# Designs tried in a protein design chat: VH-VL binders against q9nrl2r1430to1533. Part 210

Target 1, 104 residues: q9nrl2r1430to1533
Amino acid sequence: GGVHELSAFEQLVVELVRHDDSWPFLKLVSKIQVPDYYDIIKKPIALNIIREKVNKCEYKLASEFIDDIELMFSNCFEYNPRNTSEAKAGTRLQAFFHIQAQKL

## First folded at step 13 (VH-VL)

Design c30 (framework fv_nezutatug)
Fold by ESMFold2-Fast, scan of step 13:
Structure c30 (fold): chain C 104 residues (1-104), chain A 122 residues (1-122), chain B 107 residues (1-107)
Amino acid sequence: as target 1 above (104 residues)
Amino acid sequence: QVQLQESGPGLVKPSQTLSLTCTVSGYSISRAYYWHWIRQHPGKGLEWIGSIYHSGRTDYNPSLKSLVTISADTSKNQFSLKLSSVTAADTAVYYCARGPYRSWYHYGMDVWGQGTTVTVSS
Amino acid sequence: DIQMTQSPSSVSASVGDRVTITCKASQSISSYVAWYQQKPGKAPEPLIYDASSLQSGVPSRFSGSGSGTDFTLTISSLQPEDFATYYCQQSYSTPYTFGQGTKLEIK
């Protein structure tokens, strides 16, 4: 038999990944598909990277985890004009995150 | 249900401009990452012509040089292809397609139009 | 440009057979490969995206695998409706390119 336990951070990342508005955030933006992204965004991050950091126990404080999630949203709003589907998804997912993060 | 429909003249004379429109229904064009034009020459395989990203940025097949323009009209939920100075070699079935639409891992074209046949002849 | 080469160019198989179609990229393209099925007179239909992910609604007998330069599409048990031409496509770099196609004939 196998045993699986999730940390509070892992549980929150799983909830974010499952959310309908997670699609812009699941992994790093492709330089091939969006060539100017990395000219504008200097600290790229995505949910798969954050999940890997959680699994490797790289977050020592809840604030460090929250900072990485907020960086992800900040990058979205910096790159994407406010009326794009990406920015709208980011706004809704960030609101969901703020509610869930109260548990941390 | 998302549907794409190509439209335009089935016959174009050499040296003229081919103009095709893709009408999207059941989905807002501004919500997908890419919209593509692909063609298929008689009895041959598929050739990517170009794409337009939701930001308005375009990418074109270099083999078509400066002859291609792709544009989008979000108010009509359409995107279009213009191919200038056509020759008999441009005779093909032309398809429009969506993709990736909302996911970083959908690096394919998930919805295609039925195709429109274009013949270039005098 | 990245060249996509399919093997074989044509194959004849019987209903119930396992068929594998191979696609080779001229340079490493990670997992940026999709597979399409095209029936005579019809538009291509997506089967696989991101090398191994099955498109919604596609029967589970279809599967994809590979990364880097070598990719495969497998049909585990051929059905009569699988008669078609199959294409691989890379989206790693523009221009996006397709393989030349594999014609599958069901005896």
Scores: ipSAE 0.000, ipTM 0.556, lowest interface PAE 14.1, mean pLDDT 84

Design c31 (framework fv_nezutatug)
Fold by ESMFold2-Fast, scan of step 13:
Structure c31 (fold): chain C 104 residues (1-104), chain A 122 residues (1-122), chain B 107 residues (1-107)
Amino acid sequence: as target 1 above (104 residues)
Amino acid sequence: QVQLQESGPGLVKPSQTLSLTCTVSGYSISRYYYWHWIRQHPGKGLEWIGSIYHSGRTDYNPSLKSLVTISADTSKNQFSLKLSSVTAADTAVYYCARGPYRSWYHYGMDVWGQGTTVTVSS
Amino acid sequence: DIQMTQSPSSVSASVGDRVTITCKASQSISSYVAWYQQKPGKAPEPLIYDASSLQSGVPSRFSGSGSGTDFTLTISSLQPEDFATYYCQQSYSTPYTFGQGTKLEIK
């Protein structure tokens, strides 16, 4: 815990947001644009929500932060077929995250 | 789960405008995919007609450019083809298709409609 | 316009055979090739994109290879459901163009 880990979480979220492959993950999927998304995905999450949780000190353990990021990727792969641009962006961003998360 | 369905008249008279609509379900056309029209003449191969992007940008096959208009209606989640001054040579099965996402041109067209047959005859 | 030429135009084969279809572009198109399968009366179904990437849900007996001007679709062990017409397509530049098709028929 503590302040040191919160700074690390914030920096990592900022790096994820800046990554070229972050576009599927920046905000919650629109029900209007993708009407079946919420029928399939039961725990929706996005980088803006995770960043708000970091800023509000809602993550008590690094594992809770990592779990939310992994949920975001899991949702992507559950909804989007492997061959889609969303799934490919998710695969590359998840690999980047795994490298960065080794520092947590 | 994403599905495309063509609709329009099966018979069009020479010199008239052929109008076809593609209805998209399970995905919004205003998101970052290209949306295409392709046709297939009887017993022949596939011919790309044109595409529309979420921004409203259109690209047309130069051989058809002066005759083709593609438009989108995001409120109905549909995109449409108008082919003016049709002749018997425009008799074909017409398909709509999705892809690629954004400028990821190395991806193919991943979802296709079932096709609609159009006969141009008097 | 980039022209895509397929060979052969037709091939007769038996279940279990290895089948190879070739596609040649009139200019270099990197890996911007997709392959489609079309059965009579049906829409084309995507098989391969980016020359060698297998479309989701497509059996592993299908594979693609090539870059630049020469591309190949291979079916390693032909199944009864594979008898169809196959098309290559370039997405390197507009207009997008298709090969003339290769009809795979029962021997």
Scores: ipSAE 0.000, ipTM 0.548, lowest interface PAE 18.9, mean pLDDT 86

Design c32 (framework fv_nezutatug)
Fold by ESMFold2-Fast, scan of step 13:
Structure c32 (fold): chain C 104 residues (1-104), chain A 122 residues (1-122), chain B 107 residues (1-107)
Amino acid sequence: as target 1 above (104 residues)
Amino acid sequence: QVQLQESGPGLVKPSQTLSLTCTVSGYSISRHYYWHWIRQHPGKGLEWIGSIYHSGRTDYNPSLKSLVTISADTSKNQFSLKLSSVTAADTAVYYCARGPYRSWYHYGMDVWGQGTTVTVSS
Amino acid sequence: DIQMTQSPSSVSASVGDRVTITCKASQSISSYVAWYQQKPGKAPEPLIYDASSLQSGVPSRFSGSGSGTDFTLTISSLQPEDFATYYCQQSYSTPYTFGQGTKLEIK
């Protein structure tokens, strides 16, 4: 897409960052704090990386942006058992994302 | 929705301590936002006083550092400002505000209280 | 401390006009700039953060640009509700500092 579509991606990323449940997703998982994460997760991503891609105009289609956000949630559910605070936060934030993505 | 509301006495005598409280609703102050105090002198611009983070970390404007204390009461979902030894120069509208999430300073302050007027006079 | 200087101090304009307000930092601050609108007797309302990102709920006629030391707020087609005072703010270093404000007035 165009400049208007890119502005919409930025706005949505900001809404995700400001959500109470964004804490597991703000930055890449630390190898020091979680040493097995990168053995399990092959395509790590976080909101700071996605926002940088938006700012550099790397998303040509809305589907590419949505795919990166969904990858972030998929990684969360793959690594974290369902009953963890991370997985619960991811479930709520993903639902919020789906509502907000209707604006795209 | 997240809402912030300032409260405290509107009149303070010179040399006394000015005490204000910000009550936060719709969001917990123990989450990963900075919480700020800002003031505006009559007919003038905005001056940042300081901030607190849920860990207890505080940052103060160096021009006010020896006079300012910011604290938080997570059980009441409130944070407070104490400004000691006030003078007429401290007459202002005082605002509380929610700042950037965690250390992402480039995001600015996104929620503000309505402001409370404080007059310092004898 | 980082000083933020706004220009102009006041501007007179008519509904439908394009209005530009500038803000200059005394040192490079990357994109760590926010813009606020303040109406008489009211609290500041956030408009722009990270120099160019539009705050949720703010009309698309508002836009921000700039990096380093020079920043601009633009209103593409002025509406009656836009007559207010505008402030820039840096969050690159404490203490956070604001510009002196630009008052947007009716011609």
Scores: ipSAE 0.000, ipTM 0.551, lowest interface PAE 18.0, mean pLDDT 86

Design c33 (framework fv_nezutatug)
Fold by ESMFold2-Fast, scan of step 13:
Structure c33 (fold): chain C 104 residues (1-104), chain A 122 residues (1-122), chain B 107 residues (1-107)
Amino acid sequence: as target 1 above (104 residues)
Amino acid sequence: QVQLQESGPGLVKPSQTLSLTCTVSGYSISRGYFWHWIRQHPGKGLEWIGSIYHSGRTDYNPSLKSLVTISADTSKNQFSLKLSSVTAADTAVYYCARGPYRSWYHYGMDVWGQGTTVTVSS
Amino acid sequence: DIQMTQSPSSVSASVGDRVTITCKASQSISSYVAWYQQKPGKAPEPLIYDASSLQSGVPSRFSGSGSGTDFTLTISSLQPEDFATYYCQQSYSTPYTFGQGTKLEIK
């Protein structure tokens, strides 16, 4: 009962969204602009999808939330060569996530 | 069969912009491969210039100091190279090629154009 | 940038010989190596991808091997049409880089 307070998961997603390196992760990759993405990436995910799952209380364990965030980074590194701006952004954001996830 | 054909001027003056076009037949560039420009200086090996994906995403060789622009025109099934401020060091045979840019793929550049010779001279 | 170093720079051989060309990467690149054959005045033609996979239409006398930093192209029984320059290339990271080339010439 009462006004819903932001969960730890929601607070962490907001911190990720606000990070300068979140731009490759905000929304699902465009099938029109990157048509081979969905042939390579079998479980696509993005921060907007994770945020929706948090709001619907779909994560029962912190490990489930962490697994989805890590899937998002794994997809980034699987699709994007190491020297790309996407992969570099992913590396920095993943390091930030690992520090913040210690709060969970 | 997929074929690539380079076109553009064979002679360019120093300080001008080199402009080359690659015409693709037998495959639509909008379908998902990365499309590359490679050059070969006289008597030397191969140098990767850069690549484009039809969305407009580009990757360039840092050694070219941002002098390179690659663009795609999906309606004409073409992609193009512009190299600004050319010098005699840019004299080379220029090739276009199809191949994946993604480092985890298990294949290289599988289709190449025949090459076009560019001489930079006054 | 990943440097690709080929050896030898040139090799003289006779028809029927087994020829090996090596390529060394400056860092580990798993199996992300392709090999190309180039004849004078012609574009490079793909031979091998993913270090050891034979390109469609390429004769079985060509083979590739290696992983990590050390890669080899082998021609098991050299034919007259095989005299050409051979290049390795890494596709592990941009910029893509090529070896300096190995010229295979008649002994």
Scores: ipSAE 0.000, ipTM 0.563, lowest interface PAE 14.3, mean pLDDT 85

Design c34 (framework fv_nezutatug)
Fold by ESMFold2-Fast, scan of step 13:
Structure c34 (fold): chain C 104 residues (1-104), chain A 122 residues (1-122), chain B 107 residues (1-107)
Amino acid sequence: as target 1 above (104 residues)
Amino acid sequence: QVQLQESGPGLVKPSQTLSLTCTVSGYSISRGYSWHWIRQHPGKGLEWIGSIYHSGRTDYNPSLKSLVTISADTSKNQFSLKLSSVTAADTAVYYCARGPYRSWYHYGMDVWGQGTTVTVSS
Amino acid sequence: DIQMTQSPSSVSASVGDRVTITCKASQSISSYVAWYQQKPGKAPEPLIYDASSLQSGVPSRFSGSGSGTDFTLTISSLQPEDFATYYCQQSYSTPYTFGQGTKLEIK
C-alpha cells in the first residue's frame, strides 16, 4: 500500500511491458482476431489494464497486484495450447515476473 | 472427492471405431481443469492420446494421424474418446485423467480412472 | 516432439536404500516435469509436479529435483510399498510425453 509499493508496481509493469515476450499481453484480446476468447475466458485482463490500475492506486496490497498478473498468465495458459507462440511467450514472461516480484 | 471411471467395449474388431467414455463425479467438467486420455500397450509405457479443456478446446497427439476425436457432454458430466480405423496395435489399457487447471506447464495429472482394457482382434 | 529418456530401465534395491532415478529431456523444459508411480494392474499415481513439488498425501521420502534437461526422483529409505514402475512426464509442450519407465525391483 504505500508510495514505495506503488512505485515498485509501476517499475515492474514497465519491465514486463519492455520484455520481448510481452506482445500477447499488452492489450485485451480482440474479438475480431479471436472470436471465442470471451466465451472461454471469464475474467480478461492485460498489462495496459494492470498499468492503469497501478496509476489509479487501485492496488492496496502487493498480493492484489500479483493476483492480477497471475490471472493474466492463467488466462493465457487456459486459452492457448502449450506449443503456441503465445503460451511459450507466457511461460518465459511468467518466469521473468517471478524473479522480479522478489523485489516486492 | 473427484473420481473418474472409464467405460466402453472390451473387444473391438479391426477397422472399426473404438468409443470410450469417462464419467466424472465430484467435480463438473465445465468448471475447470483439462481432461485427458492416456493409453498403455501390454508391457509398455504410457502414451498421451489427447485432451479436452473445460472450455471445449482439444489437443491431440499428432502420431495418431488425426484418427482421434475427444468430446464432452457437460449434461452427463462425461468426456469421450473415439479412435477410428483401429488395428491390433491399438490393444491397450485406456485411462482417463484430470490435468492442470491453471499454469498448464507446471502440473501433471492428479486424478486417474482405474483404466479399461481394450483388445482389438478379429 | 520432446523425448524423455529414463535411466536406469530397472534397478534392484533393498528396504532402507536410497534410490535415484534420472530423466533427460531432448530439449530444455524448465521445471515442467511430473513423476508417477505405477503398481502392476493399477493406474499411475502422481508423486511430484513442477519438478520438485510433492503431491498432497505423498510421503516425504519422495523428492524431485532438476531443471532444464536433467531431472531426478529420489526415494530416501525405501519402503516395501515403493516397489513399482516410475515414470517421468514433460508438460512443457504438446504432445505430452512420458519416459519409458524405471522398474524398481526387490534385490
Scores: ipSAE 0.005, ipTM 0.576, lowest interface PAE 12.3, mean pLDDT 86

Design c35 (framework fv_nezutatug)
Fold by ESMFold2-Fast, scan of step 13:
Structure c35 (fold): chain C 104 residues (1-104), chain A 122 residues (1-122), chain B 107 residues (1-107)
Amino acid sequence: as target 1 above (104 residues)
Amino acid sequence: QVQLQESGPGLVKPSQTLSLTCTVSGYSISKGYYWHWIRQHPGKGLEWIGSIYHSGRTDYNPSLKSLVTISADTSKNQFSLKLSSVTAADTAVYYCARGPYRSWYHYGMDVWGQGTTVTVSS
Amino acid sequence: DIQMTQSPSSVSASVGDRVTITCKASQSISSYVAWYQQKPGKAPEPLIYDASSLQSGVPSRFSGSGSGTDFTLTISSLQPEDFATYYCQQSYSTPYTFGQGTKLEIK
């Protein structure tokens, strides 16, 4: 059949979601499981929220999209000590993102 | 591959303006990245001079801000440094470099020119 | 301005040694640190970005760590080509600043 092109932002978010290291970032951190998270992190965000913003055409500039992704990683490194599985996953996923974002 | 090459006079007289150009090949300046000038005084460490983004945004080291101008010519894929009123203290090796794609990226400067030596002497 | 202070200023080591160089920022800079290697007469070459990410083409014996104010570059097993001067650099805010350099010399 027909071939449809995805937006650059949508393609990049899909690649991030599919990455093995996306697991800490797929959804917002649970307030029940991690109650101190929201005392420390004042601007929570996750890939499901970013993907929804892409689908609703809320990003007018690549910089706005990149800001939200970088906020997500910044939150991870602020909350999680660097030797945790979350921080290690974040480091690898952020490096992957930086390579891919150069195409934007 | 992306390559940067500095060019300009190797000898400049005191009080004159130093003018250097960085030619970029393998990547278009207009596509992104910050583009930087860095210098290194003989036997000393690295000093950041300033940067430009293709939108025209410039950032300068405050210690040099009144003396330095960085500009870009996207049609020639070049960016340039002008340093006015030079003295012997401006004798250094001058490097151009490519910085992060955007200012909040955690990247350093991933591509550097080979450097050009500038001597300020009468 | 953010000051970057390296320690030690020089170190003498032998091939096969583990070498550690530290870099301290005067304020918290998250992971906005890069490390460079410079050999005499040559341009600096990037080694590490984002405090711990290895630059493409750099040998795996190089590693970086740290966040906030304290950063470390480690060479796990020195090779002859590693004798050089090493610089840390912050890109958290302008002006971008470099450490004063650490000279790694052969024993």
Scores: ipSAE 0.000, ipTM 0.553, lowest interface PAE 16.3, mean pLDDT 85

Design c36 (framework fv_nezutatug)
Fold by ESMFold2-Fast, scan of step 13:
Structure c36 (fold): chain C 104 residues (1-104), chain A 122 residues (1-122), chain B 107 residues (1-107)
Amino acid sequence: as target 1 above (104 residues)
Amino acid sequence: QVQLQESGPGLVKPSQTLSLTCTVSGYSISHGYYWHWIRQHPGKGLEWIGSIYHSGRTDYNPSLKSLVTISADTSKNQFSLKLSSVTAADTAVYYCARGPYRSWYHYGMDVWGQGTTVTVSS
Amino acid sequence: DIQMTQSPSSVSASVGDRVTITCKASQSISSYVAWYQQKPGKAPEPLIYDASSLQSGVPSRFSGSGSGTDFTLTISSLQPEDFATYYCQQSYSTPYTFGQGTKLEIK
């Protein structure tokens, strides 16, 4: 991608970070607080890592950026039961992302 | 016109908890915007303390995170700051402010309270 | 944290002068910059938001420009009521940070 695509990724990540439902996604899940997480989730990712990748120009295509965001949500739903606050936050934030990602 | 007004004790002793309230008139806290606490040490610049959004989400300055709590009472249209274990370094004018609105993240803090002076001394 | 650095720290000017104040962010912050004016004993008053948008009620002699890391506040024809301290602020990322301030004084 180009300079305009990188600016769009940066803006979208900032919007996701500021969303009310971003709290489960801001940083990698703590091994101390959730010790079995890394036994279940094989490709952990979080918004801070995605933002760093955007800043380092590591996404060549919009599809690569979208794939990392979708991986983040997929991990949430795989680990967290549907009735948890994490899964509910993930559902709402994913819906917000899908609306914003249509611009990409 | 939206107005914000800070209130709370002007003198706090070291090691105690500083408690301030911001009363909002002319706009409902639940209708959006982030609501902020900012302070200014004597003769110095501005320092952001933290913010709250109507959903209950809070963001704190990492340098103060273990000491600060911001809460909102939407029934009274107020939000408050508690800063624990204060020292003389917490002597400042404390401001509450509104902004930015969620759909306009680029908007700065467009409404400020007049400020309340807090002195920490024994 | 994003550092905001203002230049100059102080400036002396005369009524009618064109005054410019600059603000540099330690990383790209798009247009997420606001400018404030503060008079002694008073709360900061918003002047500019989104780097270049004039706050309602602010005189047209004030203007803002810039994007990314470099931002400028300009007063095209200084008036007596403009002598104050000016602050830039980023709202791109928490913690929100302010410049150290620029004191505009009578020459």
Scores: ipSAE 0.000, ipTM 0.543, lowest interface PAE 19.5, mean pLDDT 85

Design c37 (framework fv_nezutatug)
Fold by ESMFold2-Fast, scan of step 13:
Structure c37 (fold): chain C 104 residues (1-104), chain A 122 residues (1-122), chain B 107 residues (1-107)
Amino acid sequence: as target 1 above (104 residues)
Amino acid sequence: QVQLQESGPGLVKPSQTLSLTCTVSGYSISSGYYWHWIRQHPGKGLEWIGSIYHSGRTDYNPSLKSLVTISADTSKNQFSLKLSSVTAADTAVYYCARGPYRSWYHYGMDVWGQGTTVTVSS
Amino acid sequence: DIQMTQSPSSVSASVGDRVTITCKASQSISSYVAWYQQKPGKAPEPLIYDASSLQSGVPSRFSGSGSGTDFTLTISSLQPEDFATYYCQQSYSTPYTFGQGTKLEIK
C-alpha cells in the first residue's frame, strides 16, 4: 500500500511498455483477427488496461499489481504455442519483469 | 501419433443428404486445433468445405453455406459433415484434416485422413 | 475470396533437375501459405508452412520462399519419388483457398 508503491507501479509499467518484447501485450487481442482467443482466455488483460488501473490508483498492494502482470503472461503462454514469436517475447519480457519487480 | 479416419456411405442418391464422420485418435478434438473438411472432385484440385472449433464455432465456404453443417461429438472424439440436397457435382473424395492451432493461420493443415470416395448417382 | 494461382499448371523434368513452382495470391497474405504434395490415390502431405518453414520429416531439397503475393516452392535436385501434384494454400482468411495444382511429370 501507499503512494510510493503506486509511483513504482507507474515506473515499471512504462518500462514494460517501452521494452522491445512488449508488442503482444500493448492492447487486448482482437475478436475479429483472433476469433477463438476468448473461447480459451477467460480473464483477458493487457498493458493498456494495467496502466489505466495504475493511473486510477486501483492497485492498493504490490501483490495486486504483480497478479495482473502475471495473469497477462499466463494468458500468453496458455494461448500461444511455445515456438511462436508471441510466446518467446512473453518469456523474455516476463524475465525482465521479475528482475524489475524485486524493486517493489 | 495423431490419426484421422473418414467414414460414411460411398454412394448417395441425388437430392439426399450426405453424412460423413471423421474419427480422431491419439489426440483430443477439444485440444485447441481447428478441424476441417476438404474435398477433391475427380481430376480436379482441392476445395475447402469448412471447419469447426471444439467450442462449436463453425466456418463454412460461402459457396456451400446453405447446404453444409459441421458438428462435433467430443465424447466420441469425432466431427461430422452433412451436405443436404446433393447432386452429381458433389461426387468427390472427402478428406478431414487438423488445421492450425489457436487461429495460427500460418501453420497450415498438418494431419490429414486418407480420404473417402463419395459418388452421387441414381 | 482470395484467389491462388499456380504456375505452371504442368511441368516435365528429369531426375536431378532444379524445379520451381510459383503461387500468386490475389491480395497480400503475409506469409500465410502452406505447400502440399499429393500422389495419385493418396491424401495431400504437408511440405511447407508459414511460406518457408519445412515440415518435420520432409527432405531438405524442398524449400519455400516469398511473402505478400508471390510465393515459390523449390526442389533443388529432383528425385524419382517427387513426381506428384503440388498445391499451395492460403490460410490468411476464410474461406481457405488452394491453387489449382501443378503436376510434376517425368520428361
Scores: ipSAE 0.019, ipTM 0.672, lowest interface PAE 6.1, mean pLDDT 89

Design c38 (framework fv_nezutatug)
Fold by ESMFold2-Fast, scan of step 13:
Structure c38 (fold): chain C 104 residues (1-104), chain A 122 residues (1-122), chain B 107 residues (1-107)
Amino acid sequence: as target 1 above (104 residues)
Amino acid sequence: QVQLQESGPGLVKPSQTLSLTCTVSGGSISRGYYWHWIRQHPGKGLEWIGSIYHSGRTDYNPSLKSLVTISADTSKNQFSLKLSSVTAADTAVYYCARGPYRSWYHYGMDVWGQGTTVTVSS
Amino acid sequence: DIQMTQSPSSVSASVGDRVTITCKASQSISSYVAWYQQKPGKAPEPLIYDASSLQSGVPSRFSGSGSGTDFTLTISSLQPEDFATYYCQQSYSTPYTFGQGTKLEIK
């Protein structure tokens, strides 16, 4: 816990947002473009929501922050087949996240 | 791997109902994909008839009016086309195809049946 | 409905040639275009999806480009097995619509 962990969470979210493979994860999935998403994905989440939770100090433990990021990737892989651009971006971004998260 | 196969009568009389079935093997029709009917008139291009989603939702080509019905039988792993009040203009090769996974429309149709020829003639 | 117009309707080419087929949508459809190859008596086979993504197992000589209203399929070095009819298709809006087809024939 503490200020240093919140700063670390914010820094990591910023690094994820800036990554070239973040495009599927920046905002909640559009109901117009993907009408059935919310029928399949019961716990939707995106980087903008995670960033807001960090800023509001809603993560009490690093594990809670990591769980939300992993939920985001899990949702991606559940909805998108492995051969899609979304799933490929998710795979690369998740690997990047795992490297950075070792510091948390 | 997933394979699709069309079946049904090759000859239908004018004003009758055309009934075709697509049998899916190597994968389930109740998971993750749109399932389409497309036809091709002799010497012409491809025309989309309609689709059924794994949820049971259907979309039809408006040019076919209310004459088309697509349904799924998950217990047999099949989906079917009924086209009522057929005319000679409905003579075509009919294909079934697997569409994009989920609602990501930009992914196209990745698996097609071999096609079945239907002639509408008295 | 969105109309897809292909040009040319036919093209004669020789093995080794670079071949370009174009497809124009009647309104902006982003990248929601797929390309198919059809040989006589056979079902269409997918080549390209999302305007520029190569379908698994398709040779790298095939490529797609474009966004909005103008789309292109290119074969960089034509092979004997490439003589076929090619179709573009939009999936931006139902009804899904196909171009009229481009027949690629031996010169």
Scores: ipSAE 0.000, ipTM 0.575, lowest interface PAE 14.3, mean pLDDT 86

Design c39 (framework fv_nezutatug)
Fold by ESMFold2-Fast, scan of step 13:
Structure c39 (fold): chain C 104 residues (1-104), chain A 122 residues (1-122), chain B 107 residues (1-107)
Amino acid sequence: as target 1 above (104 residues)
Amino acid sequence: QVQLQESGPGLVKPSQTLSLTCTVSGGSISRGYSWHWIRQHPGKGLEWIGSIYHSGRTDYNPSLKSLVTISADTSKNQFSLKLSSVTAADTAVYYCARGPYRSWYHYGMDVWGQGTTVTVSS
Amino acid sequence: DIQMTQSPSSVSASVGDRVTITCKASQSISSYVAWYQQKPGKAPEPLIYDASSLQSGVPSRFSGSGSGTDFTLTISSLQPEDFATYYCQQSYSTPYTFGQGTKLEIK
């Protein structure tokens, strides 16, 4: 039993959610609004799903957590052309993530 | 194989809206590609007008001063160009073309329509 | 906007010649360059994508090279059907832009 403190993974997810460039990543892409997304992206993920996995203690290793975050960015860059606001936000947020992930 | 064909009026009066449609056969416009409009003024080079992506997202050439709208009708497998307030400077051959959905792996525009000539004159 | 400048604007050549056309971008665009061939009265046809990759069905005498700002299209042994106008295009950033074209004419 420890104290009621946020895990390192939870703290990092909170920092990502607070970042100005998190908007494309907060929730899963809507199948109603973007039906072709799920024809292209076979492993969809978003920050709300990752945070749920953290809260359920589903990440056993830091590498598993990092893999899910990187999958999120990989999906963004696969679906969205580089000139889009989504891809530009993804590039900046991924750089921020790499700096923060050094603490893991 | 995938084929694209432009259709629309060959003559448009100044100040009216030019409306062109691209019909796609042999492939779906709702998956895996971007769909583009390009024009060529008489005796000049190629000018990119804009695109619609399989996601429904659009990009437009800012030089056209927000006079352009590109839309898609997935039930008809068509995408369309509307250019409002046309002038004689909009006289050109208009092409539709297919590009890839990922810009950093851009293969260029690999399938083109034959082009449709539009003359703006009264 | 990224400016694409082709050189030369026109070139006269004979069947069997080696022809090179260059394209310069106003900023670094990595390998995001495509080349097109256009014959009078016809739509452009794709030749090269990603600076150096040959489009399916295009004869092997066509090749592309370059990265960054400087790109080249080469025709190693010119054939009669190759007399056309050639365009480069950048796909690095919107608006997508084309070079002004290079007209390849019979000598």
Scores: ipSAE 0.000, ipTM 0.564, lowest interface PAE 14.8, mean pLDDT 85

